# Ledger of designs, part 38: VH-VL binders against Inositol oxygenase (Miox)

Target 1, 258 residues: Inositol oxygenase (Miox), of Mus musculus (Mouse) (q9qxn5)
Amino acid sequence: FRNYTSGPLLDRVFTTYKLMHTHQTVDFVSRKRIQYGSFSYKKMTIMEAVGMLDDLVDESDPDVDFPNSFHAFQTAEGIRKAHPDKDWFHLVGLLHDLGKIMALWGEPQWAVVGDTFPVGCRPQASVVFCDSTFQDNPDLQDPRYSTELGMYQPHCGLENVLMSWGHDEYLYQMMKFNKFSLPSEAFYMIRFHSFYPWHTGGDYRQLCSQQDLDMLPWVQEFNKFDLYTKCPDLPDVESLRPYYQGLIDKYCPGTLSW
Short names: E, the ipSAE of ESMFold2; O, the ipSAE of OpenDDE; V2, 0.75 times the mean of E and O plus 0.25 times the DockQ between their complexes.

## First folded at step 19 (VH-VL; framework fv_rocatinlimab)

Design b1 (from j3 with light chain S32K; at its last look DockQ between E and O 0.87; V2 from the best seeds 0.87)
Fold by ESMFold2, look of step 19:
Structure b1 (fold): chain C 258 residues (1-258), chain A 123 residues (1-123), chain B 107 residues (1-107)
Amino acid sequence: as target 1 above (258 residues)
Amino acid sequence: QITLKESGPTLVKPKQTLTLTCTFSGFSLSTYGIGVSWIRQPPGKALEWLAVIFWDDDKLYSPSLKSRLTITKDTSKNQVVLTMTNMDPVDTATYYCARRSPGDYEGWYFDLWGQGTLVTVSS
Amino acid sequence: EIVLTQSPGTLSLSPGERATLSCRASESVSYKYLAWYQQKPGQAPRLLIYGASSRATGIPDRFSGSGSGTDFTLTISRLEPEDFAVYYCQQYGYSLTFGGGTKVEIK
């Protein structure tokens, strides 16, 4: 999986990353913080949000071309099979991509989906298409943002790093706003699950605190199911719905602010 | 010397539409990262942010007031215009235009303010 | 939303004294994104501090800011006659809110 060198979807994927790496800047991210930080777009349940993803195909995904709502159940069921005693972790699988609903509200997919990276410092080598997509990003002409550390102090902690805007950070902040009763590991995994240059590529360690190092194994464990369960053989969602509704009622009940 | 100045009516009636103009000099709204905001202050109360328009015509509005607000610009005239519909006596305030600090792209603080204009909504 | 509570409401001091103004947030303010403003009667606010501790251009060294998380402080090391005013804090993490103000008045 994650074939960025060949395949029928590659042109779409490259275009998405070119736009992302051109337009995701410190200025852009700072505006998105305020635009989405009050969660006043819609009131709906988790299952309503999952249903909205029926209309979304992730244009940054090189591996699959089907609605993202199925991916949520595929990931959740993969986790459930491997970790049957951690019901909160099953729910993380269902939830993790729900921030992609921003694409249905007019946000371009390059600001919603795909791998994340820190803005405000030099992109590291494991960022997908790093050597061919950043030429037009104005931050790289700014000496405050173009060094290895850029605007950041060494080991400041990823919670203090401005990540490119997308579904990870949106959903993390939405979960905090609505006071989900999930463990801190769940919040952390969702916040950083798209940060492949870090959790898979081994880059950006100069920005990490000890907390980030302690949480890395959880993000890597989640990534196995996010990646492994992307297959065209789709689950029977209707038979699964009662179980996951029970988890929603336990951890994030009712109508939520989005 | 960089300045901003608000202009418009000082008295409006309930349910009328308020239109305020911010005219500025010494900077251009076409410069990367520049934004001009409207902020109001009811008499004796805290400041409240209303809206912003950016150099690239992107716009953001206070969530609680967004259905009543429209912000536009004319870059060639160095003007930003705020329209607020359905005025109510509770909207009585001094209205300021302010520049979002240029060059600090992560920040949402205002380094330069107009003198403000008091708008009274009489009932 | 994050509520900023400023204390005290009024601070009565003499010129030459040190003023310490508090701004407490109902939730942690992300990234230390907190600003301080001074406002005199009939005038627009004047930016003093941004990023919790960075002085704005042209602000005298007697003004300093500190703090993180939920607790922030503005300090005026030696009050000058022109410093008697109302002071507001503002957070800009994921929303924009202002505190209710602290009035610094002459004793």
Scores: ipSAE 0.847, ipTM 0.926, lowest interface PAE 0.8, mean pLDDT 92
Fold by OpenDDE, look of step 20:
Structure b1 (fold): chain C 258 residues (1-258), chain A 123 residues (1-123), chain B 107 residues (1-107)
Amino acid sequence: as target 1 above (258 residues)
Amino acid sequence: QITLKESGPTLVKPKQTLTLTCTFSGFSLSTYGIGVSWIRQPPGKALEWLAVIFWDDDKLYSPSLKSRLTITKDTSKNQVVLTMTNMDPVDTATYYCARRSPGDYEGWYFDLWGQGTLVTVSS
Amino acid sequence: EIVLTQSPGTLSLSPGERATLSCRASESVSYKYLAWYQQKPGQAPRLLIYGASSRATGIPDRFSGSGSGTDFTLTISRLEPEDFAVYYCQQYGYSLTFGGGTKVEIK
C-alpha cells in the first residue's frame, strides 16, 4: 500500500499532490478555517454523512479506486476485531474520513484528501513528493515560513501548528464543535491520521509537545487499520448499520452541524 | 496614505436590494494576501462581519447572511461591491469596508477602515 | 459560532487610572486569534491589538493585550482623555465575531 513509485493511478495521485503542495499555504488554510469553522453547510446525522461518501473516490489514494464509505466500514471492522473492548475506537474507524464530504460541496480534492503537513514552515523530507511538488508554493519564498521551524517555536505542540487543510482538520473541528463524547485519543487519531510525515516518517518532532508524543502510538495504531483494511472484500454494510448506529447514538447522536 | 470610502444609497426600502461600493487607494487588490471586507454596525450596537473578497477572487460570507450577500471586485478601479438582498429595518446600520491586515496571512483582523456609511431601511 | 462576552458593559474611570477590560470566548480561541479595537463616537473602529498581545502600528504602549484560550484582557495602564471610547474584541479563530463592547467613560 501507498505505492507512489508505480501503478495505474500514479499520475492522478501526483497531480493531486502537486496542486496540494502548491496551494496549501498559511493564507489558504486560514481562509478554510474561517470558511468551515462555523459548520453551517449542512445539518445531518453521521449515517447520512457516511452515505454521502458513496459518491466519493479519493484521488490521492494510489491503492484503491472504490467509494470511501466502504473503506470506512472496513476500517471500523478491522478495529473492532482487533480491539473489541474499545467501542469508541470502532467508531473512530467509521468516522475518520467523513471530512471528505467537503469534496462533494465543491472543494477541490487537493484541499480535502491526501497526506497532511504543517504549513508555515519548510516541508520536511518525508512529505510525499517533497522534492518535486513545492517549487511553486509561495510560502517557501517567505522567510517567515521557509525555515525548519518557520513561524513556530520549538516543541510548541501540534495543537498550535497550522496543518494543511483537509478532511482531518475539518472533521476534528467538527467533532469539537458538535461536542462528541469521545476520548482525546479519538480526536488525535482523527486530526492526524493523515500526517504520515509525523507518525510514519518520524519528522516534525521539533514541533511536538510531550502530549503529542504520548498520543503518537494511538495514531500509529489507527494507521495500521487505515492502511491495511483496504481490500477488495467489501463488508455487508447493511448488516453492520445497527451496530454502528448504536455507537453513533452513544458518542455523537442526532442531527449534527457540518 | 491609504484610504477606503464607502458609497451608495443611504435610504433603502424594505425588501429592496442594497448595493454598496468601497473605493480604496494606496494598495491593490491584486497583491497577494489582500482582502477587503464589509462590516456593519447597527446604531449603538456591536460590529458584525458580513463578507470578504480576496485578491484571487475568493469570497467568504457570514454564515447567517450568506444567502443575501454578494461581494465582487474590480481590481482595475480599486473597488469592491457588496449587494444585500431583501433588506429589512433590522438591517439599518453603518456599513464599513475594511482591509484585512496585509502580510499576516494567518490573521483576520482589520487594520484600515472606511469612515462608514449609514444605511437606513425604512418605508 | 464563538460568542465573545465583554465585561464590564461600562467602565467609569478617571484620567490616569488603570483600565482592565475582559473578553471571554464561549470556546477556546486557537492561536490567540484575538484582536482589540477602539471606537470613538462617529468614527470607525481603530485596530489596537492583534494576535491577542501584539500592538498595531502607532498604538501607544499604554495599551496591552493578554490572555489565551477563552479569557482575554485589554489593559490601559494610564487612561488618557482620548482613551474614553468603546472597545471591541474580535476573534478570528473560527469565523469572525465581535464582542458586545465595553464603554470606557469618564467618571
Scores: ipSAE 0.908, ipTM 0.954, lowest interface PAE 0.5, mean pLDDT 95
ESMFold2 (binder alone), look of step 19: mean pLDDT 90; pTM 0.914
OpenDDE, look of step 19: ipSAE 0.906; ipTM 0.954
ESMFold2, look of step 20: ipSAE 0.833; ipTM 0.921
ESMFold2 (binder alone), look of step 20: mean pLDDT 90; pTM 0.916

Design b2 (from j3 with light chain S30N S32K; at its last look DockQ between E and O 0.84; V2 from the best seeds 0.86)
Fold by OpenDDE, look of step 19:
Structure b2 (fold): chain C 258 residues (1-258), chain A 123 residues (1-123), chain B 107 residues (1-107)
Amino acid sequence: as target 1 above (258 residues)
Amino acid sequence: QITLKESGPTLVKPKQTLTLTCTFSGFSLSTYGIGVSWIRQPPGKALEWLAVIFWDDDKLYSPSLKSRLTITKDTSKNQVVLTMTNMDPVDTATYYCARRSPGDYEGWYFDLWGQGTLVTVSS
Amino acid sequence: EIVLTQSPGTLSLSPGERATLSCRASESVNYKYLAWYQQKPGQAPRLLIYGASSRATGIPDRFSGSGSGTDFTLTISRLEPEDFAVYYCQQYGYSLTFGGGTKVEIK
């Protein structure tokens, strides 16, 4: 999976990342946190949000062409099998892509999907298409944002780093706003599961605190299921709904603010 | 010297539409990162952010008032216009236009303000 | 939305005294996205502090900001006669909201 060198969708994927790496700036991300930070777009339950996933197309994903809700349940079931003792982790699998609903509200793909990276500093080498997609980013012409550390202090912690805007950061903030009763590990997984330069590329360690490093194995564990549960064997979603509704009721019940 | 100045009617009847204009000098709304906001303050009460417009014509509105607000710009005239529909006595306030601090693209604080214009909504 | 609660509502002090103003957020404000403003009667607000602790241009060093998360403080080390005014905090971490203000009045 994650083949960015060949395939019928390569041009679409590259175009999405080119736009992302051009327009994701400190200013842009700053605007998005203000725009979405009140979570006033919609009131709905988690299961309603899951139902909306099938209306979405992820233009950055070269691997699969089935409904996104199936991927959510596949991921959750994969985790359930491997970690039967951690029901909150099962729920993380179901939730992780729900932030993509921003696309249904008119947000462009390059502001919703794809790998994430820190803005306000120089992109590191493991960022996908790094050599060919950042030329038009205005932040790289600013001396404050064009060095390795940019606007950040060494080991300041990822909680103090401004990430590119996307479904990860949105959902993370949404979960905080709605006071999900999930453990801190769940919040890390949601916020950084698309931060591949970090958890897979080994980059941006100069920004990490000890807490980040302690949480890194959880993000990596989640990534195993996110990537490798994308199989043609689709789950019986209707049979699974009662179980996951029970988890939703336990950790994030009721009508939520999106 | 940088200045901002609000202009428009000071008296509006209920259900009417308020139109306010902010005229500024000393900076351009074509400059990267520039944003001009409207903020109001009822007499003796706290401040409330209403809307912002940026150099690239991006616009954001207060979620609670979004349906009633429209913000536009004329870059050549250095003007920003706010319209607010269906005015009510509760909308009586001093209305300010303010500049988002330039150069700090992470920040959403306002470094320069107009004098404000008191708008009274009354029959 | 994030609600900012300022306390006290009114602070009565004499010139030369230290003033401590509190701004509490209903939710944690990330990256210390907090500003402070001063407003005198009949005037527009004036920016004092941004980024929780950075003084705006031209602001005297007797003004200082501190805090993180949900608790922020504006301190005036020694009150001058011109410092008696209303002070507002503003967060810009999640949307934009202002506190209710603290009036610093002369005792």
Scores: ipSAE 0.909, ipTM 0.956, lowest interface PAE 0.5, mean pLDDT 95
Fold by ESMFold2, look of step 19:
Structure b2 (fold): chain C 258 residues (1-258), chain A 123 residues (1-123), chain B 107 residues (1-107)
Amino acid sequence: as target 1 above (258 residues)
Amino acid sequence: QITLKESGPTLVKPKQTLTLTCTFSGFSLSTYGIGVSWIRQPPGKALEWLAVIFWDDDKLYSPSLKSRLTITKDTSKNQVVLTMTNMDPVDTATYYCARRSPGDYEGWYFDLWGQGTLVTVSS
Amino acid sequence: EIVLTQSPGTLSLSPGERATLSCRASESVNYKYLAWYQQKPGQAPRLLIYGASSRATGIPDRFSGSGSGTDFTLTISRLEPEDFAVYYCQQYGYSLTFGGGTKVEIK
């Protein structure tokens, strides 16, 4: 999985990351926070949002070319099998990609999907395509943003880092706005699950606080299921719906603001 | 010297459309990171942000007023125009245009303001 | 949406005294994204502080800002006659909202 050197999808994936690394800047991210921070686009339930992902294929994914709604249930069921006693964790699997609905509202996929990275500092080596995709990003010509720490203080904590805009941060903030009753580990995993340069690549440790170090094992555990449950055999979604509706009723009931 | 100045009608009837123009000098809306906002202040009340337009023609609107607002620019004339439909007496306020600070790109604070224009919506 | 509550509503002080103005947010303000403005009657606001604690260009050292999370403070270490005005806070985390103001007036 995560083959960025060959494969039938590579041209689409590279184009997505080239656009992302060109256009995700401090200015861009700051505008998206204001654009989406009031959650005034739509009122709908979690299951309605899951259904919307039937129409979305993630153009940054080098491994698969199928609708993201399938992925949500695969991830959730993988976690349920491995962690049967943590029902909130099953729900994290279902929820984690729901922020991708922004792509259905007219956002380009490079502003929604894919690996995230900090804006406002120099990209680190494990950022995919790092050597060939940042040359047109204006922040790298700005001395405020082009050093190793850039605009940040050492160990300021990832909560104080301005990540590239996408489904991770959108969904995290949506969950806070709607006051989901999930544990803090769930919020943290959602917020940083696409930060592969950090949780998998070992980069950006100079920005991390002790809280981030304590949470890293949770993000790495989630990543196993996010990555390794992808397969073409569809689960029987209709047989699963009552179980996940029960979790939704427990943790994030009713019509929510998106 | 960098300046902004608001112009337009000072009296509007209910249900009419207000059009305000911000004319500025000493900076260009084609410069990376620049944005010009409209912000209003009802008499004796707090400021309220309305809309912004950026150098790349991206636009954002206050969510509660979005259906009534349109912001446009003419970079060659150094102008930004706000249109607000269906005016009501509660919209009586001083309307300001303001520059989003070029000092950092993460910030949404306004380092230069026009003098403002009082718009009264009279019944 | 984040509501900013400024206190006191009116602060009556003499020149030379220290002024302490409070801005409390209904929820944590992300990244310390808070600004302060001064406004005199019939005039536009003037930016004083951004990022909770950074002074804008041309603002005297007697103005300082501090705070994080939900609690922010503007301090004027020694009031000058020109400092008697209304002061507004503004947050820019995930939305743009302004406080109701604190009027600093001559006792």
Scores: ipSAE 0.834, ipTM 0.923, lowest interface PAE 0.9, mean pLDDT 92
ESMFold2 (binder alone), look of step 19: mean pLDDT 89; pTM 0.907

Design b3 (from j5 with heavy chain G33A; at its last read DockQ between E and O 0.88; V2 from the best seeds 0.88)
Fold by ESMFold2, fold request of step 22:
Structure b3 (fold): chain C 258 residues (1-258), chain A 123 residues (1-123), chain B 107 residues (1-107)
Amino acid sequence: as target 1 above (258 residues)
Amino acid sequence: QITLKESGPTLVKPKQTLTLTCTFSGFSLSTYAIGVSWIRQPPGKALEWLAVIFWDDDKLYSPSLKSRLTITKDTSKNQVVLTMTNMDPVDTATYYCARRSPGDYEGWYFDLWGQGTLVTVSS
Amino acid sequence: EIVLTQSPGTLSLSPGERATLSCRASESVDYKYLAWYQQKPGQAPRLLIYGASSRATGIPDRFSGSGSGTDFTLTISRLEPEDFAVYYCQQYGNSLTFGGGTKVEIK
C-alpha cells in the first residue's frame, strides 16, 4: 500500500510528510484558501503550465527524480487507450497535476505534493506515516478537531471537508474560477485524486455522502492510470500536442488565471 | 483591556511612502493563529482589506496592491507596521488595524478594530 | 474576485420598525464565510454577525442574519435609536471583500 519503509529517497519522503503532518492545520488550510483564491499569480495557457512542470521533481516520490510534465502525458495517453470514447477523461489525465506549479512559486512541497488528508478531525490509520508524524500538529490537542468526526457532521460530504492544502484543491478551485466546461466527474477526480486514505485505504467513510460513494469508482478508475502508466513507450510529446490542444480549446480555452 | 491604536503621518505628498504603526495591548502576536490586518476606508466609501501578518510571520496582501505594500511586526513591542509606496490622492482614507477572529481558525472576520487614522494624500 | 452588492443603498425607517438589509454575491459563497458589521459616523466598524447567522459577543437578539448561496440578509427586528448606522457585509470564502453598505437612517 502506501506505507513507505524503503527506497533510495526515503529520508526526503519522510521529511516531506513530517512537515505536512505537522503544519497542515485548519488555520493553515484557511490561509491558503484566501492566498490562492483570487488566482492572481499568473496568466497563461494550459500548455504553458504543462511546460512549467518540466522543471519540477516531486519530492514526495520515494523512487524517481522524474519531471512531472512527462507524467501528465503518460497519464493522459493511458486513459486515452482505455477510454477512447471519453475525450474529457483524456484531458483529466493531462490536467491532474498542474496544481504542482505552486512549488515553482515558492510554496513548500509539503503544501503542494503528496497524499492529502482531512484537517479538523483525527487522522485515520491509512494516512502514510500516521503513527510517527502528527505529534507536533496543534490541532490534535484541540477538542474541536481531535475526535473521529472532529469539526464535521456525519456524512456531510467530502465537498464540505477541509482537505490538506495541495495541488488537488488548488487546481479544482482554479478550474471553477476559470469556468472549465468539463463534466462534474472531472472536477471531482481532480479534487480528490491524492486522497489515498479514502479512495485506496477505505478510511473516512463517516464523512462521505451518497455523491461521494457514487464518484468513488471514477476516482479509483483514474488512480489506475495515475499509478500504472509506464515509460518508455510514451510517444514524442510534440506528436501528441495537436490532439491535446484540441481538447484544451474545447474545454478550457485560452489564457487562464492562475 | 484589549486595544489597538494606529499612528503615523496624517498628511502625505503624492509619490511619497506612507508608514503606519499599529500598537496593541491585551493580546500577543505570538499566540497561535493570531493575525493583525490593515483595512482602509476612503471617505464615504466601502472598506478595503490591505494586508495581514500572522503570529508565525506569514503575510498576505491584497492582490491589487501587493506591489506597493509591506507588512512587518515587532512582537516584543506589540507592533505591526504597514508601508505603502507611491501614494496617490486616491489613497486618501481612514486606515484601521484590526484583529482577525481569534480562536475561529476558519474565520476571516475582524472582532476588534483600532479607532483609525485619517491619511490625506495631497500636494 | 467576488463582488458584494448591498441593497437598498439607504433605508429610511422609524424606531420600532423592522429593517431588512440585503447582500448579494456575484458568485456562491459558503454561508459560514459571511459577516456583517455596523459602523456609526466617526467610529470603527463593529462586528455583528459571522457565519451568516451567528451573533458576535454582546450583540442584542434583535439582530439576526440568514442566507446561503448568493443571497444573504441582515434583519433588525425592532429598530432602536442606536441602530441608525451604516451596515456592511463581508465575505471571506476565497478572498476578502466588503459590500458597499446600507445606510439605515431616521425617517
Scores: ipSAE 0.831, ipTM 0.922, lowest interface PAE 0.9, mean pLDDT 91
Fold by OpenDDE, last read:
Structure b3 (fold): chain C 258 residues (1-258), chain A 123 residues (1-123), chain B 107 residues (1-107)
Amino acid sequence: as target 1 above (258 residues)
Amino acid sequence: QITLKESGPTLVKPKQTLTLTCTFSGFSLSTYAIGVSWIRQPPGKALEWLAVIFWDDDKLYSPSLKSRLTITKDTSKNQVVLTMTNMDPVDTATYYCARRSPGDYEGWYFDLWGQGTLVTVSS
Amino acid sequence: EIVLTQSPGTLSLSPGERATLSCRASESVDYKYLAWYQQKPGQAPRLLIYGASSRATGIPDRFSGSGSGTDFTLTISRLEPEDFAVYYCQQYGNSLTFGGGTKVEIK
């Protein structure tokens, strides 16, 4: 999984990341924060949002070429099997990629999908294609944003770090806005599951607070399922709907603001 | 010296369309991270953000007024134009154009303002 | 949307006195994305503070901003005659909204 060196999808993946690493800047992210922060695009239920993902293929994923809606249920069922006692965690599996609906509203995929990273500081080595994709990023020409810490203070905490815009940050903010009754661990998983340089690469520790480090194992646990559940064997989605609808009703019921 | 100046009609009838122009000098809308915004203030009331247009032609609107607003730019003339349809007496306000500060890319505060133009909507 | 409530509505003080203005947000403002403006009658707003505590260029040091989360404060250490005006706070955390303003008037 996560093969960025070979394969039939490599060119598509590289192109997406090149655009991402060129255009994901402090200015860009700040604009997206305001653009989506009022959540005035649509009123819909979680299950309706899941259905929308039937029309989306993640162009940054080197491993699969099928709709993300299947991946949502695959991830959720993987978690359900491994952690039967944590129904909220099952729901996190279903929810984690729902922010990708932005792509269906016209947002380019490089602004929606793929690995995330802190903007406003120098990209660290574990960022995918780090050496070949940041040459045209205007922030790296600014002394405020081109050092290791950039605009940040040591150990300021990830809550105070401006992440590249994508489905992670969008959904995290959406969950807060709609007051999901999920535990803090769920919010960390949603916000940082695509922050691979951190939870897998071991980078950006200089920005982390103790709370971030305490939450890191949860993000890593989630990542196991996010990666290894991606397979051609698709679950019977219709048979699973009642169970997950029950979880939705428990933690994030009704018509929500997107 | 950096300046912004609003121009347009000061009296509009109900249901008509308002067109305002912001002419600025001392900076270019082609400069990275530059944005020009419209903000209004009813007499004796608080400020309300309406719309913004950026250096790369990206546009954002107030969610509540989005259906009525259009913002455009002419970079060569250093002008930004706001159009607001279906005007109502409740839209009577001083309309300002203001620059989003280009020195702070993460911020959305306005460092330079026009003098404003009072637009009255009345039959 | 985030609603900013400013208090008091009117503050009556004399020159030389300390002014403390409050801006309370209906919910936490991320990254302290808060600005303060001064507006005199018949004039456009003037930026005083950004990022909750950073003073804009040309603003006297008697103006200071503080706060985080939901509670923010603008302080004028010693009022000058030219400081009597209306002051507005603005948040830019997830939207752009302004407070209702505080009028600082001469006692």
Scores: ipSAE 0.929, ipTM 0.964, lowest interface PAE 0.5, mean pLDDT 96
ESMFold2, look of step 19: ipSAE 0.819; ipTM 0.917
ESMFold2 (binder alone), look of step 19: mean pLDDT 90; pTM 0.927
OpenDDE, look of step 19: ipSAE 0.918; ipTM 0.962
ESMFold2, fold request of step 22: ipSAE 0.821, 0.823; ipTM 0.916, 0.918
ESMFold2 (binder alone), fold request of step 22: mean pLDDT 90, 90, 90; pTM 0.917, 0.926, 0.927
OpenDDE, fold request of step 22: ipSAE 0.926, 0.927, 0.926; ipTM 0.965, 0.966, 0.965
ESMFold2, last read: ipSAE 0.772, 0.775, 0.827; ipTM 0.888, 0.898, 0.919
ESMFold2 (binder alone), last read: mean pLDDT 90, 90, 90; pTM 0.928, 0.926, 0.926
OpenDDE, last read: ipSAE 0.927, 0.925; ipTM 0.965, 0.964

